# Designs tried in a protein design chat: VH-VL binders against Epoxyqueuosine reductase QueH (queH). Part 7

Target 1, 182 residues: Epoxyqueuosine reductase QueH (queH), of Dehalococcoides mccartyi (q3z8v0)
Amino acid sequence: MAPKLLLHGCCAHCTAYSFKYWQEQGFAVSVYWYNPNIHPFMEHQSRLEAMRKLSAEMGFELITEPSYHMAEYFKNVSANVDGRCRICFDMRLGQTAAYAAGHGYEYFSSSLFISPHQKHQDAVCSAEALAKETGVRFAYADLRKRYSDSRHITKPLDLYRQQYCGCVYSEYERFGKPNSPA

## First folded at step 25 (VH-VL)

Design d5 (from b24 with heavy chain S30K)
Fold by OpenDDE, last read:
Structure d5 (fold): chain C 182 residues (1-182), chain A 121 residues (1-121), chain B 115 residues (1-115)
Amino acid sequence: as target 1 above (182 residues)
Amino acid sequence: EVQLLESGGGLVQPGGSLRLSCAASGFTFKDYEMSWVRQAPGKGLEWVSDISSTGWTIYYADSVKGRFTISRDNSKNTLYLQMNSLRAEDTAVYYCARDRGLWSGEDFDYWGQGTTVTVSS
Amino acid sequence: QAVLTQPASLSASPGASASLTCTLRSGINVGKYRIYWYQQKPGSPPQYLLRYKSDSNKQQGSGVPSRFSGSKDASANAGILLISGLQSEDEADYYCMIWYSKAYVFGGGTKLTVL
């Protein structure tokens, strides 16, 4: 039997090639949606809908965490806004690894590792640490060079495209006044 | 066959420095975390340091923090331990051990034969 | 108090069963941790024996005889290494290990003598 891998999906556009990659590596891949960092809620829902469409198109199992955990996210990041990205990764990948451990997945990974817009090293460090804690194996591949390939897969599907990382802080950084503190 | 071969041990005075190396073969080195574990004469095992496959996540025992530096060169399949400000209590056999990886979830499933470090005046 | 405590020594007869304990410090729930066991013979490096978290989450090292098994005693807050059908070749030091507080922690080791 193919080893089971739980792939955290940060968005449809990142997940497409990431899923394909791990499947081609011989894994049985399920995609896990847990993104408490995406705000506001309607943005979260739009991106989730895109993921559902991708799931239907590519034929992968999509598992959605029933809880949004918005309050918990803000509780965690409000104490350290500058360190919010690591906190974000710890929450998202932590939940992924925990779910994997509880449901018989031997491996976990994330579509975060294909995005050129993410703090790649921080995300990897988060996953590495979580693997140590949970005992679930961390499947790592630097797929940043394949980001365009992932976008090409999703392009004909006309899926919702995010314009910022997900959190309100990243939105402000993208669209707010330069050099003005959030 | 998985092989780990330590080198670099020797006699050094207190305050001195040594650099240990561990040559790995028989497996995909870049896919595994690696650790150093030491054993003082007639004593038990003591973990020293751990490094992730990427080298980006590193852990140290409190007893060696600030003095020892773990590193790796995946292109050379080699693990290193730079030991500075050595103390008498650092005297031990130092083992290289393979930690968890992509193809194995087991910690310290393979060990080298060890290299001896003696810190003495 | 040490994170992991092992008895210094244990003696058993050939053919008998030996139970080696690894007791976790109070406040640390043994049920949450993967306990690794290692065997070390004189003049040799340690050898991996097995890992035990639960009956559904355990692993036996390659070439390790089935007479070696892991378990836990929740009431004692301890990991257990059971050696059945003890043989003279089983005489060695045995160490338990866990990942705790961002560090690997070994027990003090148990010297097993086969009488």
Scores: ipSAE 0.909, ipTM 0.947, lowest interface PAE 0.5, mean pLDDT 96
Fold by ESMFold2, last read:
Structure d5 (fold): chain C 182 residues (1-182), chain A 121 residues (1-121), chain B 115 residues (1-115)
Amino acid sequence: as target 1 above (182 residues)
Amino acid sequence: EVQLLESGGGLVQPGGSLRLSCAASGFTFKDYEMSWVRQAPGKGLEWVSDISSTGWTIYYADSVKGRFTISRDNSKNTLYLQMNSLRAEDTAVYYCARDRGLWSGEDFDYWGQGTTVTVSS
Amino acid sequence: QAVLTQPASLSASPGASASLTCTLRSGINVGKYRIYWYQQKPGSPPQYLLRYKSDSNKQQGSGVPSRFSGSKDASANAGILLISGLQSEDEADYYCMIWYSKAYVFGGGTKLTVL
């Protein structure tokens, strides 16, 4: 009888507390994996395997999109790489909202809203627009101050730890650009 | 229970400016999207602008874009509409309307009584 | 062509039913949209009646009698507001609305007369 919420899981480390939070708010929560932004494919698989382990440990339903959709990601982003974050949010949250609309979820949200390093307002604006388009309610809470609670849950599980946001553009930005003089 | 009270209407000359306010009570204002909707004398309803619960997502009707600015102050439970470069066709009753909330509500499920704006030489 | 088209007027007898249509422009599929309905009496603001997308996705406004109901006619590409057991107080203007192309769009309204 609990309202159903579809939670987009961007990674296991962000999802652990986000799932717990919405469950504590009285929702029946399922986690939805759709992350065409994660490259290369083996990185995507490593993060998905971490999510599968978290699902087994915490007992939540994990729903996976069967296709990786890497080519579609690059087609959508290539015209505006500097503005790619909004496009990426629109892809991931859009798929989540559409799945929610088609499968009896009154609410959707995302583990993106716990991250202190994401473009939070852009992600919120993406979700707000998608809620309006689909009629599915966007369950919003700013969880950025709770990220350490999520890491407390995942640290004992020895899950794969990601080293960059997800896309090859962010990988290069983190590891390929010097940030100090010679 | 839910109450919306518009104010700030009046007579203004073309090219002038006016600021409307809508005081909200009886519900958790910060959780709801809000809209302005207008009705010219003897005419139907025309949506003007919408603002999300956070205030970060804003939409305008093409007829007012660039001239009107919607805003909200969640700490004061107040919705605003700043109207600049007013034209005769902006003459209407302006309604404050509650949109869908995060947890409940439906599009324009509550309306204020309206405030009249008249743009005339 | 307007996005939403409503007949300008409709009349019906007390106790009968009235079927108010809201036709979407060709190329816009009614099945995709939540159709909202509002009642407005002279001198008063509009009042929310109901929203209909499908039989499993609909909502009745608080205090709105069950004799008001929503549906769709796919062959006519139209949303429908059905008012059964018409009463004199049902005499009003009725508007439909959708969210389309990043804007709320109202129909032109139907004046219902109960005679």
Scores: ipSAE 0.757, ipTM 0.898, lowest interface PAE 1.4, mean pLDDT 93
Fold by OpenDDE, fold request of step 26:
Formats: structure tokens, sequence, C-alpha cells
Structure d5 (fold): chain C 182 residues (1-182), chain A 121 residues (1-121), chain B 115 residues (1-115)
């Protein structure tokens, strides 16, 4: 039997190739949606809908965490806004690893590792540390060079495309005044 | 067959430095975490340091923090331990051990034969 | 107090069963941890035996006889290595290990003598 891998999906456009990659590596892949960092709620729902469409198209199992945990995100970030990304990774990947451990998955990974817009090393460090704690194996591949391939997969599906990382701080960084701190 | 071969051990004076190497073969080195574990003469096992497959996540035992540096060269399938400010209590056989990886979730499932470090005046 | 405590020595007869204990410090719930066991014979490096977290989460090392098994005693807050059908070749030092507080921690080891 193929080893089971739980793939955290940060968005449809990142998840497409990530899923394909790990499937081709011989894993039985399920996608896990948990993104308390995506704000506002309607943005979160738009991206989730895109993921659902992708799931239907590609035929992978999509598991959605019942809880949004937006309040918890802000609670965790409020004391250290500048360090919010690592906190974000720890939350998202932490929940992923925990779910994996509790539901018989041998591996966990994330579509975060394909995005050129993410703090790649910080995300990997988060996952590596979590693997030690949970005992679930961390499946890592640097897929940043395949980001365009992932977009090519999703292009014909006409899925919602995000304009910022997810959190309100990233939105401001993208669309706000460059020299005005949030 | 998985093989780990330690080298670099020897006699050194207190305050001196030594660099250990571990040559790995028989597995995809870059996919595994690696650790150093030492054993003082007639004593038990003591973990020294751990490094992730990428080298980005590192852990040290409190007894060696600030003095030892673990590193790896995945292109050479080699693990390193730079030991500075050596003390008598650092005297031990130092083992290289394979930690968890992509194809094994087990910690220290393979060990080298060890290299002996003696710190004495 | 040490995170992991093992008895210094244990003796048993050939053919008998030996139970080696690895007791976790108070406040550390044994149920949450993966307990690793290693065997070391004189003049040799340690050898991985098995890992045990639960009956549904355990792994036997390659080439390790089935007479070696892991379990836990929740009441004693301890990991247990059971060696059934003890053989003379089982005489060795046995170490338990866990990942705790961002460190690997070994027990003090148990010297098993086969009489």
Amino acid sequence: as target 1 above (182 residues)
Amino acid sequence: EVQLLESGGGLVQPGGSLRLSCAASGFTFKDYEMSWVRQAPGKGLEWVSDISSTGWTIYYADSVKGRFTISRDNSKNTLYLQMNSLRAEDTAVYYCARDRGLWSGEDFDYWGQGTTVTVSS
Amino acid sequence: QAVLTQPASLSASPGASASLTCTLRSGINVGKYRIYWYQQKPGSPPQYLLRYKSDSNKQQGSGVPSRFSGSKDASANAGILLISGLQSEDEADYYCMIWYSKAYVFGGGTKLTVL
C-alpha cells in the first residue's frame, strides 16, 4: 500500500502541482485545509471554494478543518506582528501535523513550499520542528521552480486567484503605502 | 547497506579544537536528519547534537552549546562536528547516527562504529 | 531528577522473560511519548531495537527478533521492553530514549545479565 501523506493546502494554485508531485512520488495524498491566516472571512471562503473546485477536478480528497481559528491567529500574532509569518506557519503546519498524527498519516507536507512569495526557510524550519514533536515524517521538496507549472494546471479551471498572502497585514503590504507601517 | 564511518578523533589538550567527520553511504543522505551521540568511558549514551536534512534546524545538548557546531555537506554525504573549547568531560566515543528521514521515521536506526576523542593535559 | 530512569542491572535465566523499565519523571506523561530502545554489547555501537508509543504506533527494527517487544505501564509512568525466551546473546546494555524539550534524552541504561 502507498504511504499516506497529508498535504496542507495553502491555496489551489500552489496545491495543484504539489499534489501531483507527491502522488507521482508514490504517496496516497489527501489535502488538508487549515488557513486561519486568510482574512477577511470572505477571502478565506473564496480561496476555499477554489480549493474545492480543484479537488473535484483533480480527484483528491479534501479535508477541511471545521474551525476557522481567526481569533486565535490574532491572539498569537498581536504580541509580535513582525514575526507573524513564523507564527502563522507554526499554527497551520502544527494543526496539519497533529491531524496527520491522529488519523494514520505517515507523512505531512505543505503547498507552501512551492510558493516563491513565502518565507521558505521559515516554513521549512517550522515543519522540521513539528515533525520532531509529533513523530510524523515531514516530506520536503523545494518546488519553487515548479510554481509556474502549478499555475498552468489551474489556469484552465478559472479559479479564484489571491492578490495577497492572506492576512490583513499582507494585504496592506501589497496595496498600502510602501513607507507607512501597518 | 547503510554505512556510517566516523573520523577525526584523537588526543587534544583542554581548550583545544577538533573536527569530526561522518561519511555516509548506502542511503539518500540529504533526506535524513543526522545526529551525534557520545559515550564517555564506562558511562551511558549522551546525545550531543542534531541537524535536519536541510541543515536549517539544529539542536544542541546544553552541555555543548556555544562550543560545538554541527553541520553537513549533502553533496559529499558527510556530517561534521566542530568541537571548540574542549574539556576533559568531552572525552568519549563519538557516534554518528542516522535520524529520521523521508523513508524512515525512526531515530538513530543506524550507528557508526564511533571515533574516540580524548581531552587530556 | 532525571527525565528517564532505568534500573542499573537486571538478571534473568535463559528461557525466562525479562522486563526492562524506563520510568519517566513525574509530570511527564508516558502516553505522549515515543519510547525508543537500543541494545549495546561490549565493544560495539548501540543497535536500534524498536519504538513504541502505542499498540497502533510501534515499529520493530530490521532483523530484531520478535521476542523483543515494547509496551507501556501507565500506572508506573514507564516504558517497558519485554524480552521473551531470553537467550545468552541478549546479555547487553539496554537504553531507552525519548525526544523531550527539544532534546534527545537517554536513560542511564540497564545491564542485563543472562545467568
Scores: ipSAE 0.910, ipTM 0.948, lowest interface PAE 0.5, mean pLDDT 96
Fold by ESMFold2, fold request of step 26:
Structure d5 (fold): chain C 182 residues (1-182), chain A 121 residues (1-121), chain B 115 residues (1-115)
Amino acid sequence: as target 1 above (182 residues)
Amino acid sequence: EVQLLESGGGLVQPGGSLRLSCAASGFTFKDYEMSWVRQAPGKGLEWVSDISSTGWTIYYADSVKGRFTISRDNSKNTLYLQMNSLRAEDTAVYYCARDRGLWSGEDFDYWGQGTTVTVSS
Amino acid sequence: QAVLTQPASLSASPGASASLTCTLRSGINVGKYRIYWYQQKPGSPPQYLLRYKSDSNKQQGSGVPSRFSGSKDASANAGILLISGLQSEDEADYYCMIWYSKAYVFGGGTKLTVL
């Protein structure tokens, strides 16, 4: 029987190839949605809708965390906005690892590791620490050179296209600073 | 067959430095966390430091923080421990130990034979 | 107070069973932790025996006889290493270990004597 892997899905565009990759490695893969970092709430819902469409198209199980935890997100990052991304990873991957431990998943990973736009080492360090705490194995592959394969899968599906990482701080950093892309 | 071979131990004066190495073979080194564990003469086991498979996550025992530096070279299948500002209480046999890997294994499931560090004036 | 406490020594007869305890500090719940067990004979490095979290989450070391088993006693807040069918060669030091507070922590070890 195939080992079970819980894959945190940061967005549909990163998840498409990440899911395929781990399935091809012989895992029974479920995708876990928990993204309290996506603001405002309607942006979160637009990205979740895109993930639901991808789930229907690719046939993977999508597990959604019922709690959005927006207030908890801001409480955790407000004292250290400049260092927030590690806190953000700890929240999202921590919930994923905890769910995996409680529901018979031997492995966890994330679609974060395909993104060329994320703080890759910080996300890896977060997952490594969580694997040690929970005993769930962290399935790691650096998929950043495979992002174009993920876009190949998602472009024909006409999915909602996000314009910033997820948080209002990242929206401002992309669109509000001098010489930032508009 | 999994093998871990420590080297670099010796006699050193207090305040001195040593660099330990551990040569690994018989497994995919880059997939495993690695630790140093020490045992003072006639005493029990004491964990010293741990480094993740990527080398990006590192932990130290409080007794060695700021004095010891763990590192690894995955291209050479080698684990290192740089020991500075050595004290008499650092006198021990130092073991290289394999931790849990990405795909298999359990914490400290294989140990080397150890290398002896003696700190004495 | 030590994070893990083991009795310093234990004696048992050949063919009998020995239960080696590893008691966690008050306030640290044994149910939360993977408990690792190691055997060490004089002049040799430790050898991994087994890891126990629960009956559904445990692992026996390669080549370790099935007469070695792990369990937990929740009322005593302790991990247990059971050695049944004791043999003279089981005479050794035994250590428990957990990952706690960003550190690996060993117990002080138990010297098992087979009389």
Scores: ipSAE 0.739, ipTM 0.892, lowest interface PAE 1.4, mean pLDDT 94

Design d5 (from b24 with heavy chain S30K)
Fold by ESMFold2, look of step 25:
Structure d5 (fold): chain C 182 residues (1-182), chain A 121 residues (1-121), chain B 115 residues (1-115)
Amino acid sequence: as target 1 above (182 residues)
Amino acid sequence: EVQLLESGGGLVQPGGSLRLSCAASGFTFKDYEMSWVRQAPGKGLEWVSDISSTGWTIYYADSVKGRFTISRDNSKNTLYLQMNSLRAEDTAVYYCARDRGLWSGEDFDYWGQGTTVTVSS
Amino acid sequence: QAVLTQPASLSASPGASASLTCTLRSGINVGKYRIYWYQQKPGSPPQYLLRYKSDSNKQQGSGVPSRFSGSKDASANAGILLISGLQSEDEADYYCMIWYSKAYVFGGGTKLTVL
């Protein structure tokens, strides 16, 4: 029987190939949505709807965390905004690993590891620590050179196109500076 | 057949340095976390340090922090322990141990035969 | 206070069973931890026996006989290594281990004597 892998989905565009990759490696893959870092709430809903469309198109199980936990996100990052990305990874991957441990998943991973725009080493270190703490195996592959394969899958689906990483801090960094794009 | 072979042990004076190596074979070394575990004569087991498969996550026992450095070379299938500022209480057999891997294995499921470090005047 | 406490010695008869305990410090709940067990004979490195967290989350080491098994005693806050059908070759030192506070921590070990 195929080992079960819980794949945290940071967005539909990163998830498309990440899901395919782990399925091709022989795993029974479910995608887990927990992204308290996406603001405002309507942006979160737009990205979640894109993930629901992808789930319907690709036929994967999509599990959504019922709690959004936006207030907890800000509580955890407000004292260290410069270091927030590690805290953000710890929250999202931590919830994923905990769900995996409680629901019979031997493995967890994330679509974060395909993104060329993320702090890759910080995300890997977060997952490595969580694997050691929870006992759930961290299925790691550096998929950053496969990001174009994910976009090949999602471009014909006309999915919502996100314009910043997810948090209001990243939105300000993208659009609030004098030289930022319109 | 999983094999771990430690080397580099010997007699050293307090304050000296020594570098241990562990040659690994019979498994995909780059997929496994690795540890050093030591045992003083007539005493129990004491964990020293752990390094993740990527080499990016590293842990040390409090007794060795700032003095010992764990590293790995995945292209040579080799684990290392650089030991500086050695003390008499560092006298032990040092074991190379395989931790859990990405796909299989359990913590310390295979051990080497050990290499002896003696810190004495 | 030690994180893990094991009795220094234990004696049992051939053919009988031995229960080796690994007690966690008060304030550390045994239910939350994967407990690893190792056997060591004189002059040899330790050998992995098994891991136990729960009946649905356990693993037997390669070549380790099924007469070795793990469990927990919640009332004693302890992990248990049960060895049934004791044989003379089971005479050895036995260590438990957990991952706690960013460190691997071993118990002090139990010397099992088979009389």
Scores: ipSAE 0.668, ipTM 0.880, lowest interface PAE 1.7, mean pLDDT 93
Fold by OpenDDE, last read:
Structure d5 (fold): chain C 182 residues (1-182), chain A 121 residues (1-121), chain B 115 residues (1-115)
Amino acid sequence: as target 1 above (182 residues)
Amino acid sequence: EVQLLESGGGLVQPGGSLRLSCAASGFTFKDYEMSWVRQAPGKGLEWVSDISSTGWTIYYADSVKGRFTISRDNSKNTLYLQMNSLRAEDTAVYYCARDRGLWSGEDFDYWGQGTTVTVSS
Amino acid sequence: QAVLTQPASLSASPGASASLTCTLRSGINVGKYRIYWYQQKPGSPPQYLLRYKSDSNKQQGSGVPSRFSGSKDASANAGILLISGLQSEDEADYYCMIWYSKAYVFGGGTKLTVL
């Protein structure tokens, strides 16, 4: 019996190769969607729809957290907006690890670890800490060099493509005025 | 066969420094968390520090925080513990222990034989 | 006040069973934690015995006899190491451990004497 791995999916474009990778490593992989960091809600839904399409195309099980938890996100980051990314990782990976622990997954991971646009080390630190806390093993692979391969998989699917990391702060950083405080 | 071999222990005066090493073999070192655990003479076990496989996540016991530094060199399969500002209460046998691995292993499922650190004036 | 409390010593006869307790401080729910057990004989490093969180979440160390088993007593808020069919070689110090508040915490250890 293949060991079960719960793969947090941050977006379809990151998840494609990540899923393939862990599957090829011999894991029974399910993808878990929990991204309270994606705002506004319609952006969250657009990216989720992309994930659903990918799920259908690649044939993986997609588990969606019933709750959006946007309010909780802002509650957690409001006191430290500059440190929001680590908080974001802790929330997303924390929920992933918790779900994994409660549903018989021996391993958890995330598509975050393929993205060159993420604070990689911070995300890994988050996962490492959560692994110790929950007892679920953290399956880690630095897949940043395979990001283009993931894009190659999703390119023909014409999936929605994000223009910013996800949170409203990242949106402002991308499209707002650089010298104007959010 | 999993092997852990500590070295670097010795006699040092209060306020002094020592650097411990743990040479690991028989397993994929880079895939495992590693810890230092110490035992004072005639006393129980006390966890000192833990380091993740990547070296990016580190934990310290409150008793050594700010004085000890754990590190690792995965290319050399070696775990380190830099001990500064040593105190008499730091006197102990220091064990390196293999912590949980990415794919296997349990917390402290293998231990070295230990190296003795004596802090005395 | 200690996170983990173990009796200092315990004695039992060969062939009997010994129950070693690891009591968690009040306010810390034993059900949430993986309890690790280690055996240490004089002049030797500790040896991993087993891990127990629940009946569905437990692990026995390699080469560790089946007469060593872990459990929990929720009413006592304690982890239990049960050693059945005690042998003379089981005489040793036994430590429990948990990961708590971003630290590994050991119990004070129990010296088991086989009479």
Scores: ipSAE 0.909, ipTM 0.947, lowest interface PAE 0.5, mean pLDDT 96
Fold by OpenDDE, look of step 25:
Structure d5 (fold): chain C 182 residues (1-182), chain A 121 residues (1-121), chain B 115 residues (1-115)
Amino acid sequence: as target 1 above (182 residues)
Amino acid sequence: EVQLLESGGGLVQPGGSLRLSCAASGFTFKDYEMSWVRQAPGKGLEWVSDISSTGWTIYYADSVKGRFTISRDNSKNTLYLQMNSLRAEDTAVYYCARDRGLWSGEDFDYWGQGTTVTVSS
Amino acid sequence: QAVLTQPASLSASPGASASLTCTLRSGINVGKYRIYWYQQKPGSPPQYLLRYKSDSNKQQGSGVPSRFSGSKDASANAGILLISGLQSEDEADYYCMIWYSKAYVFGGGTKLTVL
């Protein structure tokens, strides 16, 4: 029997190749949606819808965390906005690992590891620490060189494409005035 | 066959330094966490340090924090332990132990034969 | 005080069963932790025996006889290593271990004597 892997999905465009990769590695992969970092809520929903469409197209099981946890996110990052990304990873991957542990998944991973726009090492450190804590194995692959391949997979699906990382701070960094503090 | 071979042990004066090495073979080294565990003469096991497969996540026992540095070279299948400011209480056999891996492996499922470190004036 | 406590020594006869305990400090729920067991014979490095978290989450080391088994005693807040059908070669030191508070923690070890 193929080992079960819970893949955290940050967005459809990152998840596509990530899912394919781990499936090809011999895992039974389910995708887990938990992204309290994506704001505003309608942006969160747009990206979730894209994920749902991808799920239907690629035929993977999509598990959506019922709770948005936006308030908790801001509670956690407000004291250290500069360190928000690690906090974000800890929340998202923490929930993923916890869910995995509670539902019989031997492995967990994330589509975050394909994005060249993410603090890759911080995300990996988060996952590695969580693996130790939960006992769930962390499946790691540096898929940054395959980012374009993932987007190629999703291109014909005409899915919603995000223009920023997800959080309001990243939105401001992307579209706000240069050199203005968040 | 999984093999771990420690080296670098020896006699050193208090305040001195040593660098231990652990040569790994028989498995995909880069896929495994690795640890150092020591055992003082006639005493029990004491964990020293752990390092993730990437080398990016590291843990230390409180007794060695600030003095010891764990590292790895995955291209050489080698684990290292730089020991500075050595104390008499650091005298022990130091074991290299394989930790959890991606496909297999449990915490400390394989051990080397150990290398002896003696700190004495 | 100590995170893990093991009795210093235990004696049993050949053919009998030995139960080695690893008691967790008060406030640390044994049910939450994976407990690892190791055997060490004189002049040799430790050897991995098994890991036990629950009946559905356990792993036996390669080559480790089936007469070695792990369990937990919730009432005692302890991990248990059971050695059935004791043999002379089972005489050794036995250590339990957990990952706790960002560290591996070993018990003090139990010296098992087979009489």
Scores: ipSAE 0.849, ipTM 0.925, lowest interface PAE 0.5, mean pLDDT 95
Fold by ESMFold2, fold request of step 26:
Structure d5 (fold): chain C 182 residues (1-182), chain A 121 residues (1-121), chain B 115 residues (1-115)
Amino acid sequence: as target 1 above (182 residues)
Amino acid sequence: EVQLLESGGGLVQPGGSLRLSCAASGFTFKDYEMSWVRQAPGKGLEWVSDISSTGWTIYYADSVKGRFTISRDNSKNTLYLQMNSLRAEDTAVYYCARDRGLWSGEDFDYWGQGTTVTVSS
Amino acid sequence: QAVLTQPASLSASPGASASLTCTLRSGINVGKYRIYWYQQKPGSPPQYLLRYKSDSNKQQGSGVPSRFSGSKDASANAGILLISGLQSEDEADYYCMIWYSKAYVFGGGTKLTVL
């Protein structure tokens, strides 16, 4: 049997090629949805619906964490908003690694590593530390040069298209005025 | 065949510096986390420092923080330990050890033969 | 108090079994940790033996005989290395190790004598 890999799915647009890549590397891949960083709730639901459509189209197992944990997200980041992205990665990848450890997955990874828009090194450092803590292997490949391949898969599917990373802080950074308070 | 070969040990005065190297072969070095582990004469094992496969995550034992710097060059399959402000208590055999890799292996599943560091007047 | 405590020495007869303990400090739950075991003979570097977290999460080192096995004793808060069918070449120092508080931590080692 193929080794099992739990792939955290940050969004459908990043997951499409990431899933294909790890499947082609010989893994039995399940996609794990846990994104307490996506606000407001209706935005979270729009992105989750896009992921459900991708799951149906590509035929992968989609595992959704039953709790949204928005309140826990804000509790964890509120004291250090400038450094929040590492905390955000620790939450999402931490939950993924813990699920993997408890459900017979030898490997975990994330669709975060295909995104040209993420703090790539911070996400890698988060996953490296979690692999040491949990004993689940971190399957790493730098797929940033392959993001266009993922968009080629998702563009014909007419999926909901996100306009900011996920958190309200990133929404303000994208659309707010440069020198205005948040 | 996995091989790890340490070099750069020797006699040094307190306050001095040394740079240790570990040449790796027989495995895909860039896929493995690497450590230095030391053993003082007649004593047990003491972990010194660890560096991830990417080189982006680094850990140090409290006894060496601020004095030692671990690094790696994946293009040369080489692990390094820069040792500054050396003390008599740093006298030991220093082993290069392979940690878990991305795809296989377990922590400290292969060890080099060691290189001896002696800190004395 | 040390994070990992091992008895300094242990003796056993050829053909018998030896049970080497690695006790975690009070307040650190052995059930949480992967316990690594290493063998070291005089004049040689350590050699990896096995890792044990649970019966479903363990790994035997390459070429390590199945007579070496790992387990845990929850009531003693200890990792256990069992060596059955002892042979004279099993005489060595044995170290346990865990990843704890962002550091690898070794026990003090047990010298096993096979008489």
Scores: ipSAE 0.743, ipTM 0.893, lowest interface PAE 1.4, mean pLDDT 94

